VH-VL binders against COP9 signalosome complex subunit 8 (CSN8). Designs and how they scored, part 4

Target 1, 182 residues: COP9 signalosome complex subunit 8 (CSN8), of Drosophila melanogaster (Fruit fly) (q7kth8)
Amino acid sequence: MHLNKYSEVVERLENEEFEQVELGAEVYQQLLAIYLYQNKLADAKLLWMRVPANLRDDKELIQLNLLNIALQNNNYADFFKHIKYEWSERVKSPVEDLLNKQREELFKLMGSAYMSIYQHNLLELSLMSEDELKHACAALNWTEELDGDRVILKPKVQEAPPARGNDDQLLKLTEFVTFLEN
Key: E = the ipSAE of ESMFold2; O = the ipSAE of OpenDDE; V2 = 0.75 times the mean of E and O plus 0.25 times the DockQ between their complexes.

## First folded at step 4 (VH-VL)

Design p4 (framework fv_durvalumab; at its last look DockQ between E and O 0.02; V2 from the best seeds 0.00; counts 0 for: pae E 9.7 > 2, placed apart)
Fold by OpenDDE, look of step 5:
Parts: structure tokens; sequence; C-alpha cells
Structure p4 (fold): chain C 182 residues (1-182), chain A 122 residues (1-122), chain B 108 residues (1-108)
């Protein structure tokens, strides 16, 4: 994780928020997206609360807030549901980085929870292309096995559990996988 | 076949300027981060700068900040490095490299050009 | 920045022998984000290993990478004549990207 990524932008935007009496949605959109990427979920929540009433109907802000809610609840399914949105150019970068960060966390979670995963399930959840997934698996030293016409991915045995060892997350992920398989 | 071809190197005096170019082919240029990596004669490798796909983000090694500018033209499949206020220690072969970035980690380089020599000398 | 120190500086071996190259980081490299490169005289570097242990496309299986945290190793199980070159490690777990100083594998 790049802890310093967007630091200058955040500083500029925060100063703008402080100095300006009236702000457009674009400042809140950018700042919210960056906060989400930086895992400053509490700050994101507070920022949402500071959004003026006349801007609260902004569709992109609403969408970003949905992502925040999903992240706060460790709901991977909802996150990857809500991330599918036509984002404005001003937030594409931080949102893309957020997506990638969450993908990485997903893979860590899956690798710790499952001995085998069907490729199609992981593709659907992660929103990755087959090529991207293949490269990611290779990078993580996952192995591939064929089950008829299906591809099974086998995560590398990890010595240490992932930092997010939340049973609730595993349950939700299991439910999601079960849903996909049925 | 992925190809990266650097150009623009040469001899320049200290304080001078030079602009390097890299022509990319054989892949979707606009889909990748791109980097410059340099190698002083008889020395190791040093990352210099990289640029995001859309050019919105640029990063530099500290020693070149304020002097070098990385840029790209995706329509021309080209990467550039504007080098100003050149110093003797900037003398090196400059490589254009394709960055691979998965998830949220930084870059490693799967394809390299053959490099272009920049010599800064009085 | 993370400083990568490679050892030995020079490794003199004969074809057919096993080569073991070390790369030590000044601090832990996140998620084992380490790459290895091969560079022959007058040529550009070539990617060998990424993710500490994954072989790049087209790289022979005699090349292998291992390690985590601060200690990483590149192993060439059986040296071929074309393997005599300089090898560099590179971390991409923390900004800025950094390389080791290189290990030269030469013919004894």
Amino acid sequence: as target 1 above (182 residues)
Amino acid sequence: EVQLVESGGGLVQPGGSLRLSCAASGFTFSSYWMSWVRQAPGKGLEWVANIKQDGSYKYYVDSVKGRFTISRDNAKNSLYLQMNSLRAEDTAVYYCARDLRYFDWLSYFDYWGQGTLVTVSS
Amino acid sequence: EIVLTQSPGTLSLSPGERATLSCRASQSVSDSYLAWYQQKPGQAPRLLIYGASSRATGIPDRFSGSGSGTDFTLTISRLEPEDFAVYYCQQYGSSPLTFGQGTKVEIK
C-alpha cells in the first residue's frame, strides 16, 4: 500500500474545503474517493456528513458512500457490486487504486479460506479479466488445475493468516461463493 | 512482439538539456505504466521516473526532481524524458521499461529497451 | 528507502555447477515484492523472477527464486554457458523502487 499516495492532493483538497464557503461536488468526490483508498473510512463518513444538502443528490457521491458502507461492513460482494459504476475522470484514479487494493485483500482472504476456488467465481467477484487473474495468480504463486471444462485455482499455502481474519467476512464470502455456484 | 526503442541520447555539457524518447510497439501502450531506468557506466541500475497510463501521476527519484520531466503520448505510443540542468552524475545509459503493476503494489519491469547513452561532460 | 545488498559481489563457477545468489534488504520487503534480473554485457536487463519466486515468461526452470522479509535468494540449479552475467534484485514493495548493486557470475 502506498501510504503517501495522493497526500498532496488530499492536502490541497482539505485546504480548499476549509477556505471555500461553497464547494462543488467535485471536491467532495475526490476527497471521498481518496479517503476510501487510504482506508480512512471514519473520515469518509464524516466527510459525507459535511456534504451540503444541495450536493447530497449527486449520484457519484452517493455511489462513493455506498462503497464506504460496504467497506465499513467488510462486505466484499456489495463493494464489488457498487464499484461497477461509470466514474468521472476526477475520481477514476483513486477508485481504480481502491479496486486494486480490495482485489488484493480479496485474494488474501480467499487464499486463507479456501484450498480451491473456481476461476469463474473469482473472475465474477474480482471483476478481473481472465488474463489479469492469470497473472495475479502467478504473482501469488497460485496453481491451476482443470476440472473438466472448468479451471480450479489453488492458493498458495500461507504460513500466516491474513490481517483481516474476520469470521464474518469469511461467512459472507462463503455465502457469495455458494450463491455463484448455484 | 513487444519492442521499446530509445532515442535522443548524446553528449551534452553540464547544465545542458536533453530530451529522450521511447517508441513502443507490440502491446497496448496506454494500458501500462512506463518507467525510465538508468545505468551509469560500469555501475548498477537506478530507477529514475515513472508515469501512469493517463499521465495523471508522475514519480521521480529524489536526485532528478525538479530537473527531469517524464511524459507520454499514448496516441503516438511514445514515452519521453525531458532532462534539464544535467550533471556529470546523470551520465548513464537510459532504458525505457514497461511497468507491471498488479493490485496495489509498485512496479517491476518485464520489458526493456536497448537503452540510449547520455554523456554529460565538459 | 529500502537498500538491497547483494552477495557475493562476484561468483566464480563452472558450467554445470549450482549458483546461489543472495539479496538482503535493509528492511522487510512487503509481500515479498522482489524481482530478479539478468544482464549480459552490452544488453538490457531481462526479467527472471517476480514476486520473489515466480518465473517470468520464457525463463528456464533452472532459475528459481525464494525468500521473504529481508532475505531473498536466486538459485541457478545448473549453470549453462549463457547464464554467466550480472544479476540484480529489485524491490517494489516500497517507494522508491530500488535495485541491488548486482552479483557477477563469471566462469572459473
Scores: ipSAE 0.274, ipTM 0.750, lowest interface PAE 1.1, mean pLDDT 90
Fold by ESMFold2-Fast, scan of step 4:
Structure p4 (fold): chain C 182 residues (1-182), chain A 122 residues (1-122), chain B 108 residues (1-108)
Amino acid sequence: as target 1 above (182 residues)
Amino acid sequence: EVQLVESGGGLVQPGGSLRLSCAASGFTFSSYWMSWVRQAPGKGLEWVANIKQDGSYKYYVDSVKGRFTISRDNAKNSLYLQMNSLRAEDTAVYYCARDLRYFDWLSYFDYWGQGTLVTVSS
Amino acid sequence: EIVLTQSPGTLSLSPGERATLSCRASQSVSDSYLAWYQQKPGQAPRLLIYGASSRATGIPDRFSGSGSGTDFTLTISRLEPEDFAVYYCQQYGSSPLTFGQGTKVEIK
């Protein structure tokens, strides 16, 4: 169960949930954020179900559960919508890691699906600054070209298996196309 | 050409200190996580530490936590490893390596320096 | 931590033969985040494969990787004189980053 950089923190927090009779929202906030980062979606779903009624009005925990719901449903658009929040110091690190993990998936999907994408659209989708995007593109060897007044980003050429038929990947791509069209 | 050049290795007594440097060229240094990986004589590879593009996050293997400090100077295209309280078990060739994953610190490495030997012996 | 065990420890072959190198993980490697490196005496490691099966830039087609979960394989379809070296697997699916102990491919 404890398979990434938060393994010790998760073990401690899980022991606190198991052993203590009364817990504050902060334990649930941290566990939920870390489970989502670890892609332990079943654990995240069960954890939300265990949250006591008196803690279900906690604003940050509600916001974390919106990320949980988005990831349970493979809804990237909702994820990037709900990640825009002033996160407390106790969850900022795992939430930033989660955001970066989802950005990595976004870049993989864009790299396999698009021969080119407008810079402004990718900035909107990724929630990155122009400087962050420039560094990411340099690291991934993406190039840029001008199209009138707009900047077009071209992913590094790579072999894409067109017959892969991945329903989950197709759903994610459909959501991004919908976002770009709307 | 991508190039990483380590320096600063040498012979030191147990409890001593050394600072390793890695000079990077041929790529946008500030766009990459960077790592130190070591190899004891006749042994395999062991990841030691890495540092995020802007220096904001640093990760270490447990055996060096509290003793080693990784840092970088993006203006100088340089990576550093400050090694304190050295032990015989730290004897190894230390490699500077470029992390290929931009969005995660859990990475693999595409370019390595030639290595610098650190010998901890009484 | 995930322990990677490579086998055989030494593989003695002649040029032109196929080399098959195994890397077994003590736990499942997430997302097939496994890389292979080649190291020649007195030299730094060289990346061959990442993501279990993707060839790194400049790596000849004779090198291929496969596997998932706990069992991974590096195959060199037809050994050339320059391929005699030590090969290491490395996982990056879990903390801490870990390497196998190496397989030495040597001339018979």
Scores: ipSAE 0.352, ipTM 0.748, lowest interface PAE 2.7, mean pLDDT 87
Fold by ESMFold2, look of step 5:
Structure p4 (fold): chain C 182 residues (1-182), chain A 122 residues (1-122), chain B 108 residues (1-108)
Amino acid sequence: as target 1 above (182 residues)
Amino acid sequence: EVQLVESGGGLVQPGGSLRLSCAASGFTFSSYWMSWVRQAPGKGLEWVANIKQDGSYKYYVDSVKGRFTISRDNAKNSLYLQMNSLRAEDTAVYYCARDLRYFDWLSYFDYWGQGTLVTVSS
Amino acid sequence: EIVLTQSPGTLSLSPGERATLSCRASQSVSDSYLAWYQQKPGQAPRLLIYGASSRATGIPDRFSGSGSGTDFTLTISRLEPEDFAVYYCQQYGSSPLTFGQGTKVEIK
């Protein structure tokens, strides 16, 4: 992963947090979004804990914390549900980067677990256009199978073992996909 | 040494057709997505189309959908662009490019051909 | 669709000088998904930078890229005679793939 992204911005924002007594919600919003993108989940959790009580009613900060909770719990369905919020310009860049990163991780997870999914469910889950999804599956050499008039996307068979922690993520994703199918 | 050589450009009237070819050498052609990118005279670059390694997926910029068809012949290490119903705005140098793929949408181009000029005028 | 706007349109410099080229996006773009190309007159584009800051194989270290979000920069630390060309940025973080309109670097 590209850890150079946002490094200077994070350092500036962290210095601002350290130096100011009455910090506004804007610094916390930006730091939380960037920490989530960087997969600094421990830092994100600690940041939320130190947000002043009078700022915890901020709507955008609450929405960012819903993403934080989803990531802490390895819950893809909740993540993609909550990222639909219309983000301010302050956080739009790192949130968009986080969305793209989580899409890539979702496809890696499904590939390593050989998890098949209906096309329409993956479109809804990933928030991708049909053209984007077709390009994605083609690039990964995934195959299509018909179940009546529905398309099933089947990951390419891979020989590498899945990454650590994937079983919990797979359980949450499988429960969500099963719910959509019923 | 990777080489891409385009051919088939020329002068055509509006509504006409033209077929571009790109001969590839120096790499395993069938292992890569391939793209066409064009450049109107005095203008910048515009991605036109790409095609998967086995030809099973083809994508186009909206302005050429229904008029252009990308194809490939892996036995001949060749990429093609069939251009129908040509318009004045299709006038450009057309480059074939090796398309680097990642998880579906991360395409940038590490090797380019010399280009072939297509002129659409009456 | 993300529109990339490059500035300046033309940059007139002498050999040995530092060139700084700007690329501004209409929406945020991950710096992992931005490339820079060089195009000399009558020639095809050549990949210089991918991922906003990674040099392609064989590219001299006088070329460097930086930036994030909506603002990206290509820097040529000391211009060589072969560096006078047009430079394009390209985003590949959102469909469709788009290029900037180019910055011409010409001899003063």
Scores: ipSAE 0.011, ipTM 0.485, lowest interface PAE 9.7, mean pLDDT 83
ESMFold2 (binder alone), look of step 5: mean pLDDT 92; pTM 0.938

Design p6 (framework fv_nivolumab)
Fold by ESMFold2-Fast, scan of step 4:
Structure p6 (fold): chain C 182 residues (1-182), chain A 122 residues (1-122), chain B 107 residues (1-107)
Amino acid sequence: as target 1 above (182 residues)
Amino acid sequence: QVQLVESGGGVVQPGRSLRLDCKASGFTFSSYGMHWVRQAPGKGLEWVAVIWYDGSNKYYADSVKGRFTISRDNSKNTLFLQMNSLRAEDTAVYYCARDLRYFDWLSYFDYWGQGTLVTVSS
Amino acid sequence: EIVLTQSPATLSLSPGERATLSCRASQSVSSYLAWYQQKPGQAPRLLIYDASNRATGIPARFSGSGSGTDFTLTISSLEPEDFAVYYCQQYSNYPLTFGQGTKVEIK
């Protein structure tokens, strides 16, 4: 039920946006962060479109929208690149929840796609400590193997999706894996 | 081989609750996202809700948000839709539909159930 | 939400004729568009996904084309079993949305 953790806060903030004539960036920041965490990407996209021109130069809101764009495009590399930001107290909680959720989704994707990954590349991308990564790999039954002076992680393999899958999605996954393994 | 069988439909008065079940067979249920799609009599298709393969993510159409709850039990290969505060405009045939595997946005439906009719009538 | 508009609402054609169905999106959906066939009293059946890929078991007479906002479903030569309602669906963004449908009817 963690997707409903912020339901009361969202309802309050949505009512504030609906009822108030002049809103500060803080309402948009919180709504956008929570929408991204809840995976309400259509709501997130529409919210950004409603942001007044005078608030579009807000630093944190711009940074949240970079996460929004990355998630709209299923671009994990861009997501983890742009999550590296000094988040304010008002959005820190939903952003950390979003980060942890995206880490979990990344590991599930990697585990299902017959991939092997250098440990150092995944550490850099995922922003996890070595101990955190080891714990995640153990939980998912991944194994590690030495490749010369490097550690290569071998995910537990599951049956792949049907071959008829979206070509754009498969291309993005292939490009992401190539990026990650280089 | 893939089968989705829905149950729980019927006639119910406005303001009451109803639960729909969808039993899956012929595939690894826990590997697929699942959706509910409805169709009012003589009208087109309207998407209702999605649940990720592991239950970790859910999304709803605005028309049902706050009233309907999607859930699943992977150990029983069953998808659920809990419908609360039913309205006349919720009258429709409700279909469960299978998504692509994984947690991603790709949501076209390769298999559908036969549908179950829900009639909300005073 | 992304609105899908299908045209025409109804196509009256004879077996052997070519059917061309249009679906237009209010915003770009890239290639994230599917087509379904529905016969009275039946669930929809997937025909085309990713704008142009035929689903398994779908006859070659069905083809899809287009990208961005303009999409077309073509049935090169109508068979008796092809007279049905056809829906397009986008999966570029939530909420998922369908077009209102095009009915392909005899004569």
Scores: ipSAE 0.000, ipTM 0.446, lowest interface PAE 14.8, mean pLDDT 82

Design p8 (framework fv_vorsetuzumab)
Fold by ESMFold2-Fast, scan of step 4:
Structure p8 (fold): chain C 182 residues (1-182), chain A 122 residues (1-122), chain B 111 residues (1-111)
Amino acid sequence: as target 1 above (182 residues)
Amino acid sequence: QVQLVQSGAEVKKPGASVKVSCKASGYTFTGYYMNWVRQAPGQGLKWMGWINPNSGGTTYADAFKGRVTMTRDTSISTAYMELSRLRSDDTAVYYCARDLRYFDYLSYMDVWGQGTTVTVSS
Amino acid sequence: DIVMTQSPDSLAVSLGERATINCRASQSVLYSGNSYMHWYQQKPGQPPKLLIYWASTRESGVPDRFSGSGSGTDFTLTISSLQAEDVAVYYCQQYYSTPYTFGQGTKVEIK
């Protein structure tokens, strides 16, 4: 969604990577974050491979690459674990956009795959506060039920346009089901 | 219950800066993004940008980049919008508006401040 | 930037009659089955008020005479039976990409 937001920034940074002889980690940090947001996973993988050895110990770039690895492997748990970081102003915007995009994808998977979800499981995964999740569920018209001292969320299934199954969606669903069952 | 209260009207000379405040109450301040939207006299609405009060992260419309700065103080549940190098065409009512922005499609501005009139004249 | 164009610029409708406002986006604002656009109502001296989000979902507390329809690029706000309190300027807004943009507004008056 909003892919056009970073088009000009990406062009500038890509030109800087190819034009300059000595680059700092800042260019790679920004490009990687934006590529991940834009779901340009092939570009993100190739960019990491091009990072010079002397920049591979940069802390923020390493953290961004952990997000890259999680997304390459469709690992929602690892993604939400590694997004917890004090991001610099340089990458804060695309990283927050990435987080929002991944939360949206998670809710779509949960809504399509399950009739009921324990609130505590979704809180653990999504990194949302209880209040934030309650408001998001209300906006999506998900309902709540009590199961002892636990809350069960029931997604309201929305009709999706007819679409053939895609391998990426099935892979993500498989990883997510594995996470929930463990 | 839920309300956004903005600072009072300002009159500024060209070249000056103005800082508008927006105090939130009745909800968890860090749980909602804060948008800033302005409206020139007799004109429509223009989006300026948003701030995430939880992280401090911001996004600004290109028309205002370089002149606008959005900040917040979580200890007093207040968001700020500062516009520098004011011109006469910056004369407008400035609104803050909260929205629920966890996903792109959940973003809509459901609660708005009363507006702050900023007049720029020589 | 996505340009939102409303028609008409102003509309005079008798009490109890239907009011129809159109909004056209310069490019599709449809993604994954959802149109990223909202409708707001603004009365003189007041801030805008959210009426409809996601093109057709009515905000809580908004009377059922207000309805939204459309998808992609062409959207309509309908007031089935205009009441005196509905006199206002109505704005459409896209939320598909930043900068978020509003239509120029449609002023609804009593005939």
Scores: ipSAE 0.012, ipTM 0.551, lowest interface PAE 9.3, mean pLDDT 83

Design p9 (framework fv_tarlatamab_arm2)
Fold by ESMFold2-Fast, scan of step 4:
Structure p9 (fold): chain C 182 residues (1-182), chain A 124 residues (1-124), chain B 109 residues (1-109)
Amino acid sequence: as target 1 above (182 residues)
Amino acid sequence: EVQLVESGGGLVQPGGSLKLSCAASGFTFSGYAMNWVRQAPGKGLEWVARIRSKANSYATYYADSVKDRFTISRDDSKNTAYLQMNNLKTEDTAVYYCTRDLRYFDYLSYFDYWGQGTLVTVSS
Amino acid sequence: QTVVTQEPSLTVSPGGTVTLTCGSSTGAVTSGYYPNWVQQKPGQAPRGLIGSTSNKHSGTPARFSGSLLGGKAALTLSGVQPEDEAEYYCLLYYGGAWVFGGGTKLTVL
C-alpha cells in the first residue's frame, strides 16, 4: 500500500536530469514512462516541456509522449492504439505496468456505462488474450451472448451512473464508443 | 488506413541483382518490425526476411534459402523497407509481399496488413 | 531445417465446423511459438486472421477461433460460410524468424 514501485529509480533519474548539462533521450524516456505509470500527469507534462529540441525527434520518446497526450486527455482508445509499439528494454517494464493499470481502469469504466460490447473489439483494444478476457469478465460477473456471428459481452453494472457534473466522463465514453463501433 | 505498397520487381537474369521497396502509410512505421514474404507461381507462402525497429537495434533475420544473398533494410524517415537481392536464382521467381508484425508484452499483432505484391522473374 | 506441417486440403459443408491444424518438426506447438493464421483467397493478397494462438485481428469474423489442440496450433471455423473458401496458412515463431506451413486449401461444398 505504501510501497511505490520505481520510486528509487525515479529519484536517481531525477537527480541525473538536475545534475547533467547534456542528457541523452534515455533519461527522459524512463522518467516519462514511470511518471505515466505513477499517474503523475502534471510531472509528465512538465517533463515533456523540458525535453531539449534536439531530442524531440527521438522516435521512442515521441511514442511515449503520444501515451502522455492520451492520458492527459483521458482518451483510452488513443492510449491503447499508441501502446502497440516495440518498446526497448529500458522502458518495457514501466510501460507494461502502465498497460496493466489502464486495463483495470478500462474495465471499471465499461462496467459502469455499457450494456453491451463486442468481444472482438474489446480483445483488440485491451491487448488481452481470449482466455484472459473471459476470466476477467467472469470475475466481474459479465455475461456472454451470440449476436449473429459475433460474441457480445454484457457488463454487470457495479457503480451508479456518472453524476451530471462529470462532463469529462461522458466525453471519454463518447470517444470510446466511436472507436469500438468503427 | 494502413497501406503497404511494394515496387521494384521485374525480369532479371540468373546471377543478377534487384532492390525491392515497400512504402508504408497510415501507421507509426518506426514502431513495427517489417517482413518480406514471397510466393512462387502456384506455390505457398514463404517467409524471406525480417527487420526489427530501432528499439531492437534493427536486428535482421533471414530464411536459410536467402542467407548471404539478400539484405533487408529500412529508412524510418521515408517509411520504407527494402530488400536487396543479389546472386538471384531461377528459384527466387515469385511475387514478393511486404507485411508488418509487432511483438509487445504478452500480446502480438502479426501480419495483419499486406501489400499487393511485386513480381520478380529470374530467367535467362 | 524446421518444417511446419498443415493438412494439404479439407472440405466442409456450409454451416458446418472444421478444424485446421499446424504442427512443428521441433516438437509440440506451445503458445511460445506464437502461432499466426493468414487467409488468402484466389488472386488476392494474403490477410491476417489470428495472431498469438487465439488473438483475432480486427475484422476477423466471430466464427473463426484459434487454439492449441493435441500439441498443434488449431484454427476452427464454426458455421462455415461459402466466402470462407480459401487457402489458410499458419506461421510459427522461432526466436526472431518465422516459418510458414504448406497451407490448407479449404473447399466449401
Scores: ipSAE 0.013, ipTM 0.595, lowest interface PAE 8.4, mean pLDDT 83

Design q12 (framework fv_durvalumab)
Fold by ESMFold2-Fast, scan of step 4:
Structure q12 (fold): chain C 182 residues (1-182), chain A 120 residues (1-120), chain B 108 residues (1-108)
Amino acid sequence: as target 1 above (182 residues)
Amino acid sequence: EVQLVESGGGLVQPGGSLRLSCAASGFTFSDYYMSWVRQAPGKGLEWVAYISSSGSTIYYADSVKGRFTISRDNAKNSLYLQMNSLRAEDTAVYYCARRGYSYGKYFDYWGQGTLVTVSS
Amino acid sequence: EIVLTQSPGTLSLSPGERATLSCRASQSVSYSYLAWYQQKPGQAPRLLIYDASSRATGIPDRFSGSGSGTDFTLTISRLEPEDFAVYYCQQYGSSPLTFGQGTKVEIK
């Protein structure tokens, strides 16, 4: 019985890593992407440490490791910066799932942390299109108003407090938003 | 209030074509992803296709790829489904549905549906 | 693809009784991305619950959702006459989007 979407794929790839003498970057790319999606951050960190020196110049694996570093450091801004990449079909599915998961977590954090935020700041942070952001805000009943020629988004108040473990994420996000607001 | 009104269904022979339309009102149509979902007589629901708010991102169920085309006209608040090479298995009520937030592909509002019957 | 199996197929109850509807997935549904819909005869489906446990706007509090992983439940705490309908679950944790086959809640 498997509890995770990618459990069978992970088991196969882990067995390949164990049994093969020479592995290509493809195995490490897939495992790292899936570990990040599954929030197996300890496994992701250890996997990167096992990557052979000759594979550490693989461009896609380097990009995945930048996501890994961002998530290890609870850094939303770095995560959304580094998710912008031409992902191969090999990792596209888990990376898209990871992006969607992190966007959902961002909206939950913003809803609990801020009474208002400029639309342009959230667009820059989340890497959503204006269409996608308007859609998400309308679905969540966030309201908007004009401040001069800028749009301010106001989250609908949620009662549940943020998760105990996201204080570091909140601090980094707050610093980024403060910087953008001058 | 949110309303979705579908039209264009009817009886068609196998191999034929039909174009379905969905007229939206009561919300800013251009802000929402839209989908078509179908239901064969006496059967459950099956997702068919979705289109992003701008129209640039489109996905199809494997059963309709290459035969159906989803499109939208935001100026007219309208969603379309062009159905070609129709098969008996395409017989269903076709619903126009509005998707939830962009990372949540659930359907918060539905049209009344239009019946498509593919039979010789 | 994730196959959703709903049980029971038909639930025969009287007004005032509690209804418990099950939806089981063939593999884990990521982040509890599961919705429940109600469909009355001759009508389009109506969203009841999303993200496994969040009630949609305008849905009475007698409707509640719970569960995670592969096992999800819709509960109607006290059936009203208007609640007799077919109920569908839908997952959006994995492509393609899939629905359960439905549970019919009918008057006994």
Scores: ipSAE 0.000, ipTM 0.451, lowest interface PAE 19.8, mean pLDDT 83

Design q13 (framework fv_durvalumab)
Fold by ESMFold2-Fast, scan of step 4:
Structure q13 (fold): chain C 182 residues (1-182), chain A 120 residues (1-120), chain B 108 residues (1-108)
Amino acid sequence: as target 1 above (182 residues)
Amino acid sequence: EVQLVESGGGLVQPGGSLRLSCAASGFTFSSYYMSWVRQAPGKGLEWVAYISSSGSTIYYADSVKGRFTISRDNAKNSLYLQMNSLRAEDTAVYYCARRGYSYGKYFDYWGQGTLVTVSS
Amino acid sequence: EIVLTQSPGTLSLSPGERATLSCRASQSVSSYYLAWYQQKPGQAPRLLIYDASSRATGIPDRFSGSGSGTDFTLTISRLEPEDFAVYYCQQYGSSPLTFGQGTKVEIK
């Protein structure tokens, strides 16, 4: 058996949760962030249900749960909206890894289907710098055109290999398109 | 056709300086993150530095931090590496490399390399 | 930093045989952020595989990558004479970017 990037941290924190009668919010914050990064969405959902009532007022834990809810619902717009937060050192690493993972998924999803998106909307949605977005679009051979004072990005249409998650990808794309249209 | 051509390598004494250049063609250079990767004779690859498409974000390997400066001129499709306070362990072939897609910090195209020898 | 260890150091095979190259990480590489490169003497490295299993443009389908976490594999299904080279893995899941020490695939 091989270990995941955060597996030792997760093992330590899970043991702390199991063995201690009273835990601080810091344990739940770290576990939730790492579960979301690892795409252990069932574990993330159950962990939130186990959070004691007295810790449910913790600001960072509430913010992490907003990411949890967004990912449970395949809601990219809510995810990128709620990830804009001043994260503490204890969760910054897994949250940044999660952000990068979700950006990669977003570009793969968009690249598998033809769509047009305003550059400013994608910058806002993805939380990428203009440099990162220009790089990503150029690498994927996306084109741009002017629409008045706005830039429209047009993904290069290509046949994506069949994937087991085709239905899930379609659902995510539908949510994303709905957000962009409105 | 993507092409990267390095120049500026040569023999330099310890403590000396050298400036490497990389001329890019066949792609929109101004849109891509770029890197320098080196390889000591008979050894493996070592990442040195990367620079964002506009030049606003720059990162260095700890081994060269404070001594090397990466820069670019998008109007000239050129990438540079200014190497100061050179040490014997900096002896290597230096490759100009283009970063892959998005956050994938792998290198999809490489130049042929230019040899830097730091020796008395 | 993540240390990548490649094995074997040297793999001696004949054309037509299957080559299996291993890359093991000292800690888990997140999100399949692992690439493979081919390098021939006197030449620059050439990207073969990225994201652990995605074949780069122009790379023959006899090259395939697999693996996750700490254990990654590059497979060449049927060696051609031009495939005898040194192969490097590289991780980009964590800073700093690191490469394995290389596996030399040489003719028997």
Scores: ipSAE 0.115, ipTM 0.638, lowest interface PAE 5.0, mean pLDDT 85

